VH-VL binders against Sulfopyruvate decarboxylase subunit alpha (comD). Designs and how they scored, part 6

Target 1, 169 residues: Sulfopyruvate decarboxylase subunit alpha (comD), of Methanocaldococcus jannaschii (p58415)
Amino acid sequence: MRGSLAIYNALKDSNIDFICSVPCANLKNLLKLIEEDKNIINIPATREEEAFGICAGAYLAGKKTAILMQNSGIGNSINAIASLYKTFQIPTLLIISHRGDLKEQIPAQIPMGRWIEKLLDVCEIPTYKPKTPEEAYKLIKYASSYMYKISYPVALLFDALYWEYDLEK

## First folded at step 4 (VH-VL)

Design v55 (from i02a with light chain T99Y; framework fv_iscalimab)
Fold by ESMFold2-Fast, scan of step 4:
Structure v55 (fold): chain C 169 residues (1-169), chain A 118 residues (1-118), chain B 112 residues (1-112)
Amino acid sequence: as target 1 above (169 residues)
Amino acid sequence: QVQLVESGGGVVQPGRSLRLSCAASGFTFSSYGMHWVRQAPGKGLEWVAVIWYDGSNKYHADSVKGRFTISRDNSKITLYLQMNSLRTEDTAVYYCARDWLGYYFDYWGQGTLVTVSS
Amino acid sequence: DIVMTQSPLSLTVTPGEPASISCRSSQSLLHSNGYNYLDWYLQKPGQSPQVLISLGSNRASGVPDRFSGSGSGTDFTLKISRVEAEDVGVYYCMQGLEYPYTFGPGTKVDIR
């Protein structure tokens, strides 16, 4: 659990109090930690673009937001990122499970895994790839303040090797 | 494997122009802000300018404002400092530095010497 | 502009003895987010500066635990518990709270 626990602790220590999530297998442990925390509002969304809309509204209501999703969801969200987040300068933290990179077994995930960093770059979203739980904690803490300085989303990509830390006892 | 390599320094006469470059490698350049810091011979460090990761915001120290312009080309993975109307007091080693998420400078280049002399 | 001062400006230390450097800012560096925007950099002779401590007290990767930073608001301290020959150089504090960023004048540390 070290992987999910490090992310959860960093979100909590950064005073993130509103999370919108689109479930996927790699995020299961993290979502359970969040669901059990009474101080964090967790809204499940059916589609990733909906999560961006919900978190934008929460930010305007004074909440400090994060979106949990798989990288394929960025494709659905380009218009919301451009028309809402970039246009109105809205901060949020993107916690993205990166599928379709090295060792991906589902062929349909491979193209998006290859494009995700370039798509985030086109959206002008600064992107970081933590390799260990210690790095994830540190990066989330700093990113949660940095997103307010730039008034825009910051993305953290977590690959298959990172999620292996959740298998440690 | 993060590297920052400055170039473009040299000897130049007062009133002339010079353009410095900082070539980056080993990281996603477009996700990091960048700074220029200078050091006159035998003196301390002086902050010169910053440019945000996407190039949307720039700030220059008052001593160089109106004469120097920081810029970047994310496609070429290069940071620039255009220096116009150079003065003898601009003589310094110029360092480029990477901004770690708005908090501190985690990597610095080796510096390039600019000498403004008549 | 925020003015940074350091004391002492120069010190010579016997190997293995402790060293302490003070940094003072003309206004508080404590942000509403709870962080002190005060960093420490070391410039060894003939080399580029390198980060030692960020946000008042956070050691940079690879920095030995004999280095520590403390303080809040306007008064900050860098301590070296046991000075080694490799620690010779000029130490600078810097504020990153607001533009323009400003450095202290530097403290030259030498060894006997």
Scores: ipSAE 0.731, ipTM 0.887, lowest interface PAE 1.2, mean pLDDT 91

Design v56 (from i02a with light chain T99D; framework fv_iscalimab)
Fold by ESMFold2-Fast, scan of step 4:
Structure v56 (fold): chain C 169 residues (1-169), chain A 118 residues (1-118), chain B 112 residues (1-112)
Amino acid sequence: as target 1 above (169 residues)
Amino acid sequence: QVQLVESGGGVVQPGRSLRLSCAASGFTFSSYGMHWVRQAPGKGLEWVAVIWYDGSNKYHADSVKGRFTISRDNSKITLYLQMNSLRTEDTAVYYCARDWLGYYFDYWGQGTLVTVSS
Amino acid sequence: DIVMTQSPLSLTVTPGEPASISCRSSQSLLHSNGYNYLDWYLQKPGQSPQVLISLGSNRASGVPDRFSGSGSGTDFTLKISRVEAEDVGVYYCMQGLEDPYTFGPGTKVDIR
């Protein structure tokens, strides 16, 4: 679980205290760690655009937020990002499982996997791609402060190779 | 394989203008803030300007404010420094540097020399 | 503006011996997020500056463990446990807490 553990520890060390999640297979270990932490409010959302709305409200109530999601959820959320997050300058940390890239088994996921970085760029969301647990920990710590400096979301993309670290001892 | 390559330096007379460019490669340029830092011959480092990842915010050192303007073109993957009303004290090697999430400068270019003399 | 000072400004070290450089800021660099916005850069002769230490004590990728940063608030130290020939150059501290960003004057490290 090294991959998920590094992300979890970085979220804790960054004082993230409110998380909305849209479950997917690659995030399963991370979600288990978060659900067992009594100091983090974890709200499961049915759809990614709902998570954006919930986290915006939580931020306005004084919470330090993150959204855990799959990259296809960005497509559903572009209007919420534009009309809510960009317009009102709301920070949040996006922990995105990147599907449709390397090792993708489902053909329908491939187009979004190819477009995700361009879509985040169109949304003007700074995006980083950690390759190791050590990189993930460092990037999340820096990103969690940076999002407040820019008053806007920061995205971290975790590809299929990253999640292989969860298979290691 | 992050690379930053400055260009546009040269010899110029006081009061004239130069535009410096910094061509970036090996990373997603539009996700990083960028800085200009200069070094006069035999002297230390002096910060000149910063521009945020999306171009929305810019800050300049007091010594260059009103004369220099930092800008970027994310489509061309290039950072610029427009230098107007040049003074002899602007003579320096100009470096572009990548901003690591608002914390520190993790990569620097090789620099381009600007000499302002009569 | 936050003023950065360094001591010594010049240092000559026998290879294998330790070196220590001090950096002081005119105001505290400790942010409410718990980080000290102080970085150390090395400029080797004829080369561009490179980052060594960020946020007071975090060693940059690829930087040998003989380099360490310490301190908090206004007083910071860069230590090299065993100076090697490749460590020759000018060392700068920098604060990134407030605009404008400011560098120390630099400490020149030479080998005997």
Scores: ipSAE 0.718, ipTM 0.880, lowest interface PAE 1.2, mean pLDDT 91

Design v57 (from i02a with light chain G96D; framework fv_iscalimab)
Fold by ESMFold2-Fast, scan of step 4:
Parts: C-alpha cells; sequence; structure tokens
Structure v57 (fold): chain C 169 residues (1-169), chain A 118 residues (1-118), chain B 112 residues (1-112)
C-alpha cells in the first residue's frame, strides 16, 4: 500500500485536518488510513457536490481541507466550483482517482476519463498527475501550500498505474 | 517531453516594440505559472516577470515595469512578453521558464536574442 | 528588494576535488511554513539554466548526489563533493520568497 501511504503521510505532514470523501474502490486503502486517524475529521458524502459545500464551510471555520473523490464527481460539482469556490476564492486539495483512462473496463466511465483534465482546465483548477509514491508525497506537500497562494483548489489525479503501488511493494 | 520554445527576438531600434512568444508542449500549460528571465551578453540572470497559471495575477521587475507586459493564452498554449519603449540595456537573451507550484523554475526554454541598437 | 551575493565569483577546481559556493541574502528567506525559498541553478556553456537544488537543500530530479545544498535564513552553501568535467558552468542562487525575484551574480566553475 505504498501509494495510499504516501498520500496519507503527505496529507498529515501538510496539516490537512478535515477531509470529505466520496468512496471508490481505488481510494479504499487511503480511506482506511484516514478513518483510523483521530486527528483528521473525515466526513463521508453521498455526492461530490455536497463534499465541496462541506469543505467550504470547514475552511471558513479554520480547517485545512481536502476532498477525496473519483473524477466523474467533477461533473455534478461544476456549479459549486464556479459559484462558491471561484467566486469566494476558497482553497482545498482535490485527491482524485482518475477512472476512465488507463485500463478502464467500465464503458460508462470512459467519457469522463477523457474529459476530466479539460473540465478541470475550464474550472481553472491547476492539475498535476503524480506517477510514483515519492512524487505524490512531494506534490501534495507543494500543492497544500500552493492552494493558499492562489486561494483556490489544486487537483491531483491518480491513475490506474498509480494505484498498482497499493497491490505490491 | 516538456518543451518551451521562445521566438520573436531580433534587432530593433531604441524606442520601438517587440513581442516575444513562448510555445509550450508536453504538459498542461494552464496548470503552471510562467516566468520571463533575461541575460545580457556576458552577464548574469535577471528575473523579468511572472504570470499566474490562469493569467489573473502578474508581476514585473522594476527595470521593466510600465514598459513590458507579460500575458498568456491558455487556449493557444503560449506565453507572451510585450516589450515597449525598448532601451539599449534591454539587449539580452530572453528565456521563458515554468513555475513549479510557486517554488522554483523547473524547465527553461533555449532563449531568444533581443538586440536593441541604432 | 532582496539582494543576493555569491562567493567566490569564480573558482578553478582540479577534477575529483571538492568545490563550495556561498550565497547570502540581504533578508531572511525562511518562510513561516518552515521552508527556505532559495534555489540553485547551473548554466553550462552555451546552454539554458537548469535547476539543481530547491528549497535550500532538495535535489532536483536527475541531479547527482555529489551536489548538496545547505543553510538557512540568510547564509547558504552549495557543495560538490567531487567535481567532474560536466560540472563546468556558472552557478546561480536565487530567492523566490518575494517579488521581485532576484539571482545572485553567479559563480563560474572551471576545471584545471
Amino acid sequence: as target 1 above (169 residues)
Amino acid sequence: QVQLVESGGGVVQPGRSLRLSCAASGFTFSSYGMHWVRQAPGKGLEWVAVIWYDGSNKYHADSVKGRFTISRDNSKITLYLQMNSLRTEDTAVYYCARDWLGYYFDYWGQGTLVTVSS
Amino acid sequence: DIVMTQSPLSLTVTPGEPASISCRSSQSLLHSNGYNYLDWYLQKPGQSPQVLISLGSNRASGVPDRFSGSGSGTDFTLKISRVEAEDVGVYYCMQDLETPYTFGPGTKVDIR
């Protein structure tokens, strides 16, 4: 589980203390680590747009927030990103499991997998794609500071090859 | 894979204008801030300007403020430097450089020469 | 403006011997987040600059471990444990704590 451990350690070392999550299979190991951590508030959400609302409120209350989600959830979150995050300049870290790209076997996931980078671009959310656990740790540390400099979300996309680090070594 | 290619340099007379371009490839241009850095012949590096990833914020060195304007077109994947009221001391190789999440300049172009003379 | 200085401005090293370059800033580069916003760049003859060290001591990807950065606040050092022919060039420190960003004057490293 090196992939999930690197992300978890980076979130902790960046002082992220409030996480809202919409679970998916690739995030299972990471969510278990977060759920067992007493110093991180973890709020599960049914839909990604609700996670954006919850984290915006948490930020205004002084929390350092992240949202864990799959890329298809960006589609139903566009209005929250525009009317809340862009309008009021709210930082958060987006940890996105990228479905519908590499090795995708579910046809319904493919369109959003192809569109996600363009949708994040339209939302003006800077987006990075870590390839290794070491890169993920470093990128999350930098991104957690950068989001405050720009006062806006920063996204990290984790593809199917990244999650293979959770299977072996 | 990451490439930055500058163009638009040349010989110009004092008081004239030039626009430099920097064409990016191999990465998501709209996710990165960009810089212009110059180097006069035989001298050191001098930072010129920065623009944020979305174009919303810009800063210029005092030596060029009011004369130079940095801009970008994320749809064309291109960075620009509009240089007005050029002076002989503006003669330099101009590099574009990618901003790594506000921390350092991780990739640089090969540079384009601007010569301001009679 | 933050002024950056380097010492020495030039040095000639016998291959395999160590080299050390100092960088000083007129103001502390230590941010409240705990990082020193000091980078080191190398410009080889006829080439564009390339990053060597970021945040005072973090080696950039692909940079050999014979390069190391140290220091905090206003005083920083770049060390090369064993200088090789490909290390010839001009070394610049740079602060990116605040605008305007400023480079040191550069240190030219040559081989005997």
Scores: ipSAE 0.684, ipTM 0.874, lowest interface PAE 1.4, mean pLDDT 91

Design v58 (from i02a with light chain Y101W; framework fv_iscalimab)
Fold by ESMFold2-Fast, scan of step 4:
Order: structure tokens, then sequence, then C-alpha cells
Structure v58 (fold): chain C 169 residues (1-169), chain A 118 residues (1-118), chain B 112 residues (1-112)
């Protein structure tokens, strides 16, 4: 769980206090850590576009927000990103489990895995890809401040190799 | 792996214009802000301009404001500096540099020499 | 504009001995987010500048642990515990707290 622990510690140290999540297998250890933390409000969402709506409301209420999701959920969320986040200049941190690269075994995941970086680019969301727990901690710390400088979301993509760190002790 | 390569420098007469380019590779260019920094022969570093990752915000040093314009083309993965009304004191090596999430400059190009002389 | 000064402007060091460079800003570089927006760059002869230390004390990737940064607010120090031949060059501090970004005048470090 080194991978999930590094992300969790960085979110805590960045004073993220409101998280909306759409669960997937790679996020299970991270979600367990967050669910056990009484200082973080964790709201599960049925769909990713609902998570964007909930976090926008939380931000306006004074919360420092993050959204945890799989990359396929960005497709559902483009309208919310454009009409809500870009229009009203709302910061949030996107923690995205990246599925569907060339090693992906589930065929349905492959197209979105190839398109995700281009879709985030069309949305004008700056995107970073940490490769180790140490990089993840550093990037989350800096991104959590940067999102306020740009008044807009910042995305962190975590690929299949990153989640292998959760299999280590 | 990260590389920044400047080009477009050369010898130019006072009052003329020149456009510098900085070709980026090895990273997602559209996710990073970019800077131009110059260094006159035998002198120290002087910041010239910055542009945000999406091109939405630009800032220029007072010494070049109104004459120089920073821009970028994310589809071409290239940063530009349009230099108008050049003066002899603009003679310098011009570096492009990558902005690390608004905190510091983590990678620099090799530089391109601009010589403004009669 | 925030003015940056460095001391000394020139330093010659015997190989293996320590070196210390001071940087001072005309106003505090400490942001409300808790970070000091002061960075150290090294320009080796004939080369482009490279980052050594960011945000006062964070060593950049690949930079040897003999380099360290310290200080807060207006007074900062770069220390090299054992100067090696490859450390020869000009060291610049820079503030990134507010526009315009400003550099110190540089400190030239040479080996005896």
Amino acid sequence: as target 1 above (169 residues)
Amino acid sequence: QVQLVESGGGVVQPGRSLRLSCAASGFTFSSYGMHWVRQAPGKGLEWVAVIWYDGSNKYHADSVKGRFTISRDNSKITLYLQMNSLRTEDTAVYYCARDWLGYYFDYWGQGTLVTVSS
Amino acid sequence: DIVMTQSPLSLTVTPGEPASISCRSSQSLLHSNGYNYLDWYLQKPGQSPQVLISLGSNRASGVPDRFSGSGSGTDFTLKISRVEAEDVGVYYCMQGLETPWTFGPGTKVDIR
C-alpha cells in the first residue's frame, strides 16, 4: 500500500478536507485510508459528473476538494468541466486511476486509455503522471497549491505500474 | 529526456524585429508554464517573460514591455518570443525555461544568441 | 521589484573544503502557503543554468547531497559541504514570489 499511502499522506498534508469518489479496484486501498479519516468528508458518487457538481458546491462552501476516479469518467464529465469549472473558475485536485494503455487486458478500456491525456488537454486541465510514491507525494503537494493559482483543476494520472506499489509492504 | 531547444537568434540591426522559438520534447508541453530568461555577454541572468500553460496569462519585464511578446502554440509544442524595436542593450543569450507548477524553473534550454548591432 | 543580493560575489575554494554563499531579498519571500519562493541555480562554464535547490531547501533531482539550502524570509544560504571540481561555476539565487522574477548578481565559485 505504499502507493495509496503516499497519495493519502499528501492529501492530508495539503489540507484536502472534502473528497468525492467514484470507486474502482485500483483506488480501493486509498479509499479505505480516506474512509477511516474523520477529518475528511468523503462522499461517494454514482457517476463522475455528479462528483464534479458536488465538489464545486463544497468549494463554494469553503472546502478544499479532490475527486478520485477512473479515467473513463472524464468522458461523462466534459460538460460539467466546461459549463461549471471553466466558467466559474473552480479549483479541484483530480486523482485519476489511468486504465487502458497498451498492456490493458480489458478491450473496452483501451480507447479511453489512449484518449485521456488528449481529453484533459482539450479541457485545458494541466496533467502530471507520477511514477513513484515519492513523486506522487511531491506532485500532490505542489498541485494542491497550483490549482488555486490557476483557479482550475489539476490532474494526476496514476498508471498500472504505479498501483503495483500497493502490492508491496 | 526533457529537452528545450532555442532557435532564431542572429545578428540584427537596431530597430528591427526577430522571433525566437523554443521547441520542447519529452514532456506534456501543454501542462507547463514557460519562461524566457536572457544573459548579456559576461553579465548575470535577467528574467524576460512568462506564459501560463494554456496561454491565458502573460507577463513581461519592464525593460521589454511593449516591445517583446511571449506566446506559445501547444499543438506545435513550441514557445515563442517576438522581439520588436530591438536595441543594442537587448544583446544577450536567450534561454527558455520550464515552470514547475508555478514554483521554480526546473529545465533550461541551451540558449540562442541575439546580437543587436549596427 | 524585489532586489536580490549575494555575498561573496567571488569565491575560490580548495578541493574538498566547504563553501557558503549568502542571498538576501529586499522583502520577505515567505508566502502564506508556508513556502519560501527562493531558488538556487548553477551555471557551469559554457553551459545553461540548472536548478540546484528550490523553495529554500528542496534539493533538485540528481543534485548531490553535499548541496544544501537554508534560510527563511529575507536571508538564505547555499552550502556545499565538500567542493568538487565539477562544482565550478556561477551560482544564482532567484525569487519567484512576485512578478517580475528577479535574480541575484551571481557568485563565481572556482577551485584553487
Scores: ipSAE 0.675, ipTM 0.876, lowest interface PAE 1.5, mean pLDDT 91

